Miniprotein binders against a2bj90. Designs and how they scored, part 75

Target 1, 235 residues: a2bj90
Amino acid sequence: MSRSARRKTSALNTVLRVVEVFASIQGEGPFTGTYSVFVRLAGCNLRCPFCDTRYAWSLEAGKPLGVEELVEEIARYEPSLVVITGGEPLLQRHPLNSLVEGLESLGLRVQLETNGILPAPARDEQLWRVYHVVSPKDVPVRVPGAKLHPSWVDYARATGRAWFKFLVANEQHVREVAEYVAKLGIPRSRVYIMPLTPEKLDMKELLELHSRIASLAVKWRLNFSPRLHLLVQLP
Key: E = the ipSAE of ESMFold2; O = the ipSAE of OpenDDE; V2 = 0.75 times the mean of E and O plus 0.25 times the DockQ between their complexes.

## First folded at step 9 (miniprotein)

Design GB11
Fold by ESMFold2-Fast, scan of step 9:
Structure GB11 (fold): chain B 235 residues (1-235), chain A 84 residues (1-84)
Amino acid sequence: as target 1 above (235 residues)
Amino acid sequence: GDPEELRKRAEETIREAQELLKEVIERAKKTGDEDLQWFARLAEIYLRAAARAFQKGDLEKAEYYLKLAQELIEEAKELLEKSE
């Protein structure tokens, strides 16, 4: 293979469709409070009615960006955590593995946020070595077409690098989550419940909703995820 | 069904839910029960979200939050009947 052909093949295999890159604080899940760079990838395999990032649903919403350029851009922020989100990042699985490899080579910690419909990483993927926050959309929010791939439970047990984060509105939702994770054999230590926050809540409403869901987390012996960025008014 | 018929039904359902919620909030306040008051307030939050989504033309989001609000209103009504 010529040098030109090698470069062209590498570029095609390492191009991501990126909606936005920005620095903020991780507001959710096990790494809440961490200074992070967020990389929002384009494309999604769900159409969640409560989705706040509908602008990322189409692959065409993303700008083509080479993995090397993206790694350099991320590195300039000097983040404690790189959060890869979307849409559904696993729709761009091949170049995503290349991105993860580049980020790990710089010693950067990576967290993927996924709806869990596509299979969990295999041992030979770069994605096997990073953190995953899986947000199932089959329970309790019942999005059409959503079903958690069973390999995520196996991945969580094998690696200790996956957590399951569920949007909940009320105690009935928490009960459904508790039943769901028990049936699947997901340890409670790997489970987060997070308030389902519609747009334009005032601060008092946000705090009260957080307080109530946190109380349910204690009652049901589950972990609680805030939406800290909403409380502190960051993106 | 027909899109115009769906919009009209959604608007009517939102209006109906708003009237029911007003009654539930007042009854919950009189009980002094913080849990009943919370169910009413949560229903109000999601119903307000449904109304806003509807005004923006986001019918799917409106229907989703409307259903959550209706479930909470019914739960609050059941709890009120038991307390009263």
Scores: ipSAE 0.396, ipTM 0.763, lowest interface PAE 2.9, mean pLDDT 85

Design GB12 (at its last look DockQ between E and O 0.81; V2 from the best seeds 0.77)
Fold by ESMFold2-Fast, scan of step 9:
Structure GB12 (fold): chain B 235 residues (1-235), chain A 84 residues (1-84)
Amino acid sequence: as target 1 above (235 residues)
Amino acid sequence: GDPEELRKRAEETIREAQELLKEVIERAKKTGDEDLQWMARLAEIYLRAAARAFQKGDLEKAEYYLKLAQELIEEAKELLEKSE
């Protein structure tokens, strides 16, 4: 549409604080192996001890980018998937809905990665229409202040567009995940367990963690998520 | 708490866990129990991560991985004591 035909929005609805935009392969979750553009938004509402992206915790870590400019930048990569991550992207909810609208207008598939503390999308949000990988931090990794918002379970059941991805370090963690998802009524088909991989592991340690957690996924009848980008040394 | 005291305590605890883990690894290896051997191996990986985080001055990360390692060490030790 022409400029005069576009609706007027506030600055908060047109600007995102962006840490980085880069092409890679999605290494995690249900879309593992997909050629993707990653959009890391600034700001986070948690301080996970194991966090590898602490540089994104502050909103000031992000450069202000207009939604239209960001859509154009993403489109130039011609991605099979746009992965919006952070920090916690839902902290920038209003301009994020505008970004999703722009990306969907180009036919691009969008996946949001979220800690699930903030509520799931409402039906009138553009975010209702895209895929969500929810990574709870209350179970099993027990991050202080983390609690999954119950609306994510309702959203997953209503739309079929949410999966739950849990960091696990051992079999007791897998047991806790299995109990947690059963209590909440989350189908096993929508649950992924992923190895908790500390920084600077060598390849043998990475393979061992992946092998063990994958074996536990089979034993407990859950889906397995690798961290493929670490195994193939991509960002 | 005093940062120097926290650092000294963390260093001491990591050292103690490393000594205990060496014993647990060797004992687990003799059992032929794959789950027990995995508990020991995962403990080793997380304890090494705790030591690395400590060297970088990241006490929160060090404490987090140390707790994971300690829980695995304790579970493995309990299972070893029952089998021996």
Scores: ipSAE 0.713, ipTM 0.882, lowest interface PAE 1.1, mean pLDDT 89
Fold by OpenDDE base, look of step 10:
Structure GB12 (fold): chain B 235 residues (1-235), chain A 84 residues (1-84)
Amino acid sequence: as target 1 above (235 residues)
Amino acid sequence: GDPEELRKRAEETIREAQELLKEVIERAKKTGDEDLQWMARLAEIYLRAAARAFQKGDLEKAEYYLKLAQELIEEAKELLEKSE
């Protein structure tokens, strides 16, 4: 393959549709409390009724940004973690691999947030090296068109770099999660349950919901994910 | 169906769920069961979310939170009936 063909294939994989870039604390999952830069990518393959980032559902909601420019922007924040989120980041898989390569070259740790519908990273992808928090939307929340791709279970087993975060409202949801992960052979140590919070919940109700779901996590021997950013009023 | 008819049916369903929830809350207060009282409060949270979504014309969100509230109300009713 000629040097010219490599340059043309590199150029097509160098632009991401980005909704926003901001610094905050990771509020959810295994990296809770980490000072992070969030990169919210545009486009989603779901329409979750409870989604708080509906403005990111369209690819057109994002601005085109070069990977190199985005790496430089992220690096200026001196993050302890780069969190790639959005609608569904894996809809932009090709330029996302280039972004990961750039960030890793600077020694930055990367965590992807995904709904797990699209296939897990292959061994030849740069994405194979990063951390993944997979948020299934089939169980227990039953979002139409949601189905966990089985390759995420294999990826988690092969790498130890994946966790599964489930939205739950009550004990029945926690039971469904426990049964689901047992059936898939996902170790409980890799499973997080997180409160399903509606918009405009007051702080008292938010705290009570966190307390109740955390108690269920202990009872069912699962990890608990807060929504720490909501509790501390950060983005 | 006519969007207005669908809207009217959703509003009626929310009202019915609100009435059922009031009954469950009153019964739950008499039992002294804190978990049952919490379940009723959680159903109220989701019903309020459904009503807000409905007012904004977000029918999918309204239906989703309404369903969650209904599931909690039915679970609470079943628990109350077992305690009587």
Scores: ipSAE 0.758, ipTM 0.887, lowest interface PAE 0.6, mean pLDDT 92
Fold by ESMFold2, look of step 10:
Formats: structure tokens, sequence, C-alpha cells
Structure GB12 (fold): chain B 235 residues (1-235), chain A 84 residues (1-84)
């Protein structure tokens, strides 16, 4: 490959399409409550009807940012956790591995949020060392084309760095999750159920939904994930 | 069919679900059955979400939440009929 072609290939691998970067609290999953910087990447391989971040679906929604520039911006926030989300971040897998390398070199903790359709990290990827919260959309919410890639279960068992978070609306959904994770061999200590929360709920409705789903989590011996940022009105 | 006709049918479906849910909520309260009352309450939350999405023109989201609400309403109605 010529030097010009090599430079173009390297530049492409060091550029991410980024929708937004902001500081807030991680409101969901095992790291709930942590002061975090969120990096929302453009592009998604799903079109969930209930999605609350539809503005990140198209790759065109993101602006190109160099990985080095992005690492510097993130570091200025002095985060306790860097949350990489989107869309679906793994659509930009190769430059994402470059970002993770940069963040890791500064000792920053990184968590990826993914719908799990694309395969889990390989052992030689920088993403191998990152925490992952995998949110399957095939069960119980039945988004077409949303099948969880089986490598995520193997990855979770091999590394202990993956958890599975499911949106649920009612007890029938919780039953379906319990059956699904049992079939896949996912231990319930790695499973979170989270309320399927429509936009614009008033505080009473929001608390009622959280209360019911939390009670179901106890009943079914699963972990509960709030949507804490909604309860405390943070982005 | 005609897009305006499809929108009108969706609007009527939401209205019909709202009327049925009102009855189901009252009947569930009379039973004292906590699970039935929660089923009706969750249906109410999702039906309101469907109505809001419909008013904003987000028909896909409206249909999704409407289907969730209808399933809860039908299940509650069936359980109430069996108990009576």
Amino acid sequence: as target 1 above (235 residues)
Amino acid sequence: GDPEELRKRAEETIREAQELLKEVIERAKKTGDEDLQWMARLAEIYLRAAARAFQKGDLEKAEYYLKLAQELIEEAKELLEKSE
C-alpha cells in the first residue's frame, strides 16, 4: 500500500462520527450513580419504535472527530467513567478501538453500551478490556432484526466484564426474560431488568413504573436497573 | 389505504381502548386484586404514551405503545370475567 493510501487508512481508523459529548450521571445498569462523560456515536443498526435517541440513528447525525482530539476533550472533564453509547457504537468498531486505547493509556475506565447484534470483542481488541452493558432487543421487546450475537455470553463468562440489561413493560416480559437468559445460560447475577419508560411521563407515573418493575425484579430474583437520570432530571 | 383514513382508524382505536380501560380500571379496583390493579395501571400508562405519540405524528411509536396497552387490557378483562 502507498504512503498516501496508508495515511488515508490510518486517518479513517482514527476518526469517529460523534453526535454529542456531555457530562452527567450514569443512570442505568451496574454503574448507576457514577459521574460520567457520555460519548454518543452516530449510526444504529436498529430502528426501535420506543427509542429515545432517534437523533443518533443516521451516521450523518455525527460530526467527524479525531480520536486524539476526542480523548483530550473527554479527559478535561475528569470523569470517573467514560460511557460510549449511541446509536450502536460497534458500527464504528475500528476507530472505537483506537479511542479505547487512548482512554486506557490515561487510566480512564470505559463502559460500552451495545444492543449486542455485532460480535463481542476478540481477545486482541482494545475493547476486550472494557466493561460492556449489553441490551438485547429481540426479547422481550421484539424489535425486528435484533438477535443477540451468541459470542456475548461467551465473552461475559470468560471476562466477567459484561452485563445484560432488558427493557420490560410488565410481568409477562419479565417471565420471557427469565426464560431467555436461562436458555442462553446467562446467570441472573448478570441480568438487569429496567422499566420500558415512555417519554414525558409525569413524576407520579415514573415512580409507579419504577416501583412495579423493581417489585418484579425482587419476585424473579433479577437485578433492577432504574432510569436514575429521569428521576433526578439530568440528561 | 389512504394515509388519512389509516390515521383516523388509529385515532378511533385509541379512543376505544381508552373507553374499555376506564371500565377495566374500575372493575379491577373492586376486586382488591393487587396484580389486576397493577395490570390496569400499566395499561393506562402505556395508553397515554400511545396517545401522546399519536398527537405528535409518531405513528410507529404510537402503534407500539397501543399494542402493549391493548394486550394488558385484554388480559385484565379476561381475568376479571373468569373471577365473576
Scores: ipSAE 0.753, ipTM 0.888, lowest interface PAE 1.0, mean pLDDT 91
ESMFold2 (binder alone), look of step 10: mean pLDDT 82; pTM 0.777

Design GB13
Fold by ESMFold2-Fast, scan of step 9:
Structure GB13 (fold): chain B 235 residues (1-235), chain A 84 residues (1-84)
Amino acid sequence: as target 1 above (235 residues)
Amino acid sequence: GDPEELRKRAEETIREAQELLKEVIERAKKTGDEDLQFLARLAEIYLRAAARAFQKGDLEKAEYYLKLAQELIEEAKELLEKSE
């Protein structure tokens, strides 16, 4: 049996715990503004106090879906980008590699969102070939247990397929991010700062946070990520 | 700790921060420094977020946003002392 036939057979038996699948616009990071399908996987290895997706923390929050069925569901949306998020999607690493293989076989572009605690993809993983937005939670937001795995820096340098997106509330946070990325050797061209937006802000408050953090990005020579979906009131 | 004691302390700390912030906002306005005024406004946004979280019973989230607001208030006060 060819490797492709073996992968297809394996994928038919692989199951992911999925919280939700929906179409929207990617509001964050390097692909902001892209028509996307979001796949939220269940389970998380952090308990961030500011977390907006606490409903995805438990693996039991997700329904078991076969990889083949999930690929077909995603394909029906005809997306420009498939965003795999969670929880922490790398907790379901084995079936996630099978999902990525299926999506790539259809020519679909895939982006993974991860907290970066678990190791970056190895060269023999399907995940090696797709885009990754890594959101460290050790600096500046200081979530307990949220140490970035050093392999993500090596992966970013080797592939050019990883970016680092940091939640920030003020200029001191931006300074801490700048020191952090310098210490770890993360290329500044791969760094985004994004406003930390509490729930139920009105539009004036959202615009003020975006404006200030964007101005700090210019001052500190870092990339800026909006939270566009919040500004245009999409999921 | 005692949940009742933690709740009372959080409520008192939020009220204290609100009073300090009022003073900072007024002083910032008198400087005519738009950056200082904006910094005070950010402190207000996070402090309101802390108060909302407290009202919903999310003490961990309330404490997190309260700390951010307090840091912003301290930064604004330091900048005011230097400009005065």
Scores: ipSAE 0.398, ipTM 0.758, lowest interface PAE 3.0, mean pLDDT 86

Design GB14
Fold by ESMFold2-Fast, scan of step 9:
Structure GB14 (fold): chain B 235 residues (1-235), chain A 84 residues (1-84)
Amino acid sequence: as target 1 above (235 residues)
Amino acid sequence: GDPEELRKRAEETIREAQELLKEVIERAKKTGDEDLQEFARLAEIYLRAAARAFQKGDLEKAEYYLKLAQELIEEAKELLEKSE
């Protein structure tokens, strides 16, 4: 059997529940400004009060898509980056590893966005090889049940492929982030703070929040993540 | 908890925060203190978000943003008392 035929047979047993696939600009984190395809997976293990994507909380919100079909759809966009987000993508860990394998076989760069509750990838997973932006929800935003799994710090040290991105609203939040990352031994070079932006802010309000949090990032010597897509009105 | 009682408490708390914020904004304008004015402006952003969430019936989101607004209002109030 050819490799293509084997891949087709394997894909029938590997299905992801997908909410949406769309092209945009990565607006957040270390790859801000990159032309990307976003793959939103269904299911989440948190119920964040500030969540804007509540439509993705249930696994039933996702349509079943085979890995091979999804890889082909993504490839048609010719993206510089594939952003796998959700919900919590690691809830669909097994088929997600198969998706990553397919995307890497095409030379596509992959970034996973995760809340970090579930363990970081093991060395024998395809997920070990891709970029991860971990968004802890225990500090400073204090979502119930949202404890960062300690393996993410080990993964970041071992691979250099993880960054930690924190939602913040004020200087006390930034202080709590600084204490948290110091306690865990996360280097400041791997830490981003990002403004907590409620829905339906006008442009002046968005700029004011961005300006304040950026100023705090300078003061506290941390990296700043905008929410660029909101500022330029992209999805 | 009575759902109607929880709704009334949330509505009352938002109203009280709106009244306090108006006072803080007016006092901040009189001081000419840009930092104090900025705290008041950020509090307004989160308080408006709380009010919008309340109108949609999302009490958890409303309470979350209300607490952020209240923290900023208290910080502004403390700074105002020191500057006055």
Scores: ipSAE 0.447, ipTM 0.758, lowest interface PAE 2.3, mean pLDDT 85

Design GB15
Fold by ESMFold2-Fast, scan of step 9:
Structure GB15 (fold): chain B 235 residues (1-235), chain A 84 residues (1-84)
Amino acid sequence: as target 1 above (235 residues)
Amino acid sequence: GDPEELRKRAEETIREAQELLKEVIERAKKTGDEDLQWLARIAEIYLRAAARAFQKGDLEKAEYYLKLAQELIEEAKELLEKSE
């Protein structure tokens, strides 16, 4: 069978490569503090030097799970929010749309976390109807090969369902973010800055980074995202 | 290049950055400039992260955080010259 024919089959639309499924509190972005189930999909199209989830980079890191089985597993947690993350979840776009359809049928709120390199959802995708937190890696953290797809700005304006979350280390980074979003026409109300936290920081270092970046968010009139799960020692 | 030679160069670069940062921290404290003091403190955090990544053999992560720390140290030095 041709690859094109297989793309439309039930099997292709109903299987995702999944690294892990776990309950926690959303620690980042506009839904910080929400009881959530995290679904980490395998595969990534970037190799960020600061990445803490390198175990998800390969598609082989994920186990094949049927969409219906995954929906049932997620539903058992009775979450207020389903967070689909990865790697880069849009690499598994077709079965991801099927997963979203199943979750929405149960009345569950869905948030996708994406690096924004791949195009934003089209109007006929189930993904068009859910929330997206886009984490550009071209500015200010300068990951090679990272470039935000321009369709994400159009999607944000059309739907009001996308926010842009930037990793920052200092005030120069915040300035670069402010210039970047102004140039793209992204409103400040949709922009979050978040501290770039290396692995194995002690609590004092974590608090200091959070305090500094939060102060800069106030100064620059941007939203602040903590990394709450790190502060309260949750996964 | 020789992997052992590259490792020794990385160790020396981190040590040199640690010495420069210690001087910058002490000078920053005397200025009363809160932004300058934050630059020095954040540089210290990232330099420590670079050293830790290096010890674990994660050279890419070590290089990334080392470069970030060096940029912060240089910015702090420039601000110190203006304030002193």
Scores: ipSAE 0.615, ipTM 0.846, lowest interface PAE 1.5, mean pLDDT 88

Design GB16
Fold by ESMFold2-Fast, scan of step 9:
Structure GB16 (fold): chain B 235 residues (1-235), chain A 84 residues (1-84)
Amino acid sequence: as target 1 above (235 residues)
Amino acid sequence: GDPEELRKRAEETIREAQELLKEVIERAKKTGDEDLQWLARMAEIYLRAAARAFQKGDLEKAEYYLKLAQELIEEAKELLEKSE
């Protein structure tokens, strides 16, 4: 089989269900403030009560896009960072590895946002080489069925390319996070706490939540993640 | 019908929580304890979120934020009992 024929066959067999692709500023986590293109994949293995992206829960919410076509669309934005989010992107693990391969071939930096229920990448996956922000939903927000897969801790230790970002509402939540990460052996340098921001907060409420959680991050010696896009009114 | 009765019950639970929170906020102010005052304020923000979700018909979101606000109110009341 020629390279062209193999490429066509691979592209036809490698399809992602994509909800949206858009440019914005990464508002959260270790890359806060970075000009990014966001790729929201369809499908999720959780039903978080506080979820603001319920439109992405079903795989059928996504339009089928070939990996090659998606790489070209992303590249046109000339981003400093490609943020792959969802839903839960790891539900589409096979085509996602192919997407990452294509993006890396162009020298693009990739960050995956994941709930961490599905296993971390293995060394032979393309996903092994990119950044991961893991957002556990078992602690402190206690979403049913949301157990963090233990392989994420091993992946973080092996690669230094995973961070753990926790939604928190008060000091008791921060205490639970501190106990949780200590028990799992996650170093504090890899831990971010982020305010749990309900929809349609006014600017005063949004700033108050950010101020309180940031103060608690200092007190508990953890990293703080804002939700910068909400503060500057970007998607 | 039954669905309207369940809706009115949920709305009443939110109103009861709002009245309890008003008392907690005023009592917290009198302590001068900033952490206790923040606990009451966080409860207020999440209770308002519960009420907004309820008005939108998002019952799961409303229940989640209501439970969170109720837990925060209970924590604040326990701290107030110990400080008073």
Scores: ipSAE 0.604, ipTM 0.839, lowest interface PAE 1.6, mean pLDDT 87

Design GB17
Fold by ESMFold2-Fast, scan of step 9:
Structure GB17 (fold): chain B 235 residues (1-235), chain A 84 residues (1-84)
Amino acid sequence: as target 1 above (235 residues)
Amino acid sequence: GDPEELRKRAEETIREAQELLKEVIERAKKTGDEDLQWLARLAEVYLRAAARAFQKGDLEKAEYYLKLAQELIEEAKELLEKSE
């Protein structure tokens, strides 16, 4: 390929469809409380009944942005953490690797949030180097088509850069999670349970649900993820 | 299937669950068992979410939360029979 043709082909692989970019506090998972910039990518390979971000399901919901332009926009926030979420960000895997490369070149810490249906990063991907919070939807919430790809367990063991975050409603769900992670050989230290919060809970209900799921985390010797942004009324 | 018949069935099921839950909540309060009282309240949270989704026309979300609420109601009923 000529140099000109190679440059044109490269440019096509460096465009992402982006729904929104905003600053907030990471409310969930191992980095709870961190000042973050959230990058919501368009497109999703699931249709979870409880999904709060249905506006991001279609790839057409995203505005096409060049990786370099997006890196500059993110950098202006001077974040402690860049959270790449969606939809399912791995649907845009090729330009996502380019985004990660650009962000890491600036010394920015990156966390990806994924449903884990698509394979974990390979060693030759830029994504191999960043943090991943995998939210399986096959157990306990049983979303059709949501089987966790087994490569995520291998990736977590090899790198120490993946955690598994499960939505739970009750103790039966926590039991199912405990059995699931034991069967797959996922270390308990990398497992978080998080309350399944339906829309329009009042603050008392939200706090009570958090308290009960946190109590179950202690009982079952698992980590607890709040939804801190909901408790403090941030986006 | 007839979409209107499916909608009527869902509405009826939600109404029946609401009536049953009201009874379960009152019975749970009388036990003084805080864990059982919370289980009944959790069922209320998800049933309210189901009813809200149904009113918005989101039948898939309504069915999902209704199923969770029904499971919690049955669990609470089994615990009530043991405690009473």
Scores: ipSAE 0.415, ipTM 0.768, lowest interface PAE 2.8, mean pLDDT 86

Design GB18
Fold by ESMFold2-Fast, scan of step 9:
Structure GB18 (fold): chain B 235 residues (1-235), chain A 84 residues (1-84)
Amino acid sequence: as target 1 above (235 residues)
Amino acid sequence: GDPEELRKRAEETIREAQELLKEVIERAKKTGDEDLQWLARLAEIYLRAAARAFQRGDLEKAEYYLKLAQELIEEAKELLEKSE
């Protein structure tokens, strides 16, 4: 069957619960500065105390959208990158694979943001072919129930399509990240540390947090992720 | 517990942490130690975040940032004791 016919068939059988779709600049991780469309999926398997997107925790927070309709909406933005985030996108794994297939058929680059609790993609999944930024919540931020699935390390080594992005508040957190990635065999070249930024910080506080965590990234020989969208006041 | 009682307890804990942090900031500045000064500054940022979260009624977020601030204050105090 052609990709178009297969895509239309998938759209008839699957829907995604979508909280929001919007254009912005990717402010975080390896694709920082890229013109992107963000697709926030509903539902999350964690209740992080510091979470600023609590409105996405429930599956009922999402509007049901067919895969075909969502692909067309995303394509209208003409993005350099499609960022699929949430909640936890892998909770909607089956229709998510169908979405990825539709986006790939248009030649669009896709990045998934995930907490890494659910297993990494298998080779027969459409998700195997896209980029993943895994944000573990067990270390250093200690969210209950947030253990990283070990298959993500294997996926990163096999594909070169996964990076690990850690929220950090201080040097002790950076030390814990360094010990964690060494223990799990995560390559340092795939590791980003990012400042834990509470809501409603002023610009001075934001710059100070960014400056300190960036300095620690240099000291500990890890990559640094800003939260660029916060610094330039974009969503 | 009564929500009003929990709120008052949280406000009292934040006030106590603010008083302790003021002393830590003063002592850290006197040492000229950049790492100690950063511990105090980061504690101030997260403690302010905790206070703002309580004002919004987000007790879980407030408790998380308060605990983080207290950990930073404790680290700074331990380093100050060592230097003295």
Scores: ipSAE 0.590, ipTM 0.840, lowest interface PAE 1.6, mean pLDDT 88

Design GB19
Fold by ESMFold2-Fast, scan of step 9:
Structure GB19 (fold): chain B 235 residues (1-235), chain A 84 residues (1-84)
Amino acid sequence: as target 1 above (235 residues)
Amino acid sequence: GDPEELRKRAEETIREAQELLKEVIERAKKTGDEDLQWLARLAEIYLRAAARAFQEGDLEKAEYYLKLAQELIEEAKELLEKSE
């Protein structure tokens, strides 16, 4: 594509930098088990040491796709849920709002996965109307630069469309999560803890880790998120 | 610091953690305490992840999992001292 054509497309703000689009089962959070199409957007504002999707960190890792083309590609999968993830999808906020508008026009349910560093949606954004799973990286995993934006707590209270999903390794991490959400006024009903699974675990280790974190969720009266796709060997 | 010195230090720290963990695992088995045994097992999982990351040249990932493993080993040691 020529420089002129590329510039014209960008000026319309209808282009997203997309790393991959694929069908799978949502393995995490409140919609676990749902047949979903995943849209991984390029670019991230964090460099988490445990990150499994480092190939998506750079904006240049994404192929430019028009919103209309992307909506058509997603629709061909006939998904029960569209999961928009990344990197950090809110880095491409303006064309992302256009994508959400297109998906809503087809009656598709949309869920955003975000690290919560950038502000929550405003009422005049299309993103205000969709589901958000916020994965704070300041507690307990303590990634540098990963401060949760306070507007996410207000958004959750106002809409009932945000949940907070925390990676945890042990009970001390769960205690830190419990203290953190209590301080911020996040209801336990909106909090998920999820096992921190390093790469190349065998199935027995994955099951043991899931079992132990699930037991802690019961003990601390929090919701549990598996990483179901890892257990059933899906993308 | 010097990259060669940092690499050597990381390798030594991983080896020290591995030896300490062997001792903790054996002591935990003798207690019959399933929670303590799991804590030692969890430390083993993360230390193995640290060692693998180190071998792959991912020093940042190695350091992250090594620190987590060390914290778990320390917690297990404290519990062992109280139970022995």
Scores: ipSAE 0.526, ipTM 0.811, lowest interface PAE 2.0, mean pLDDT 87

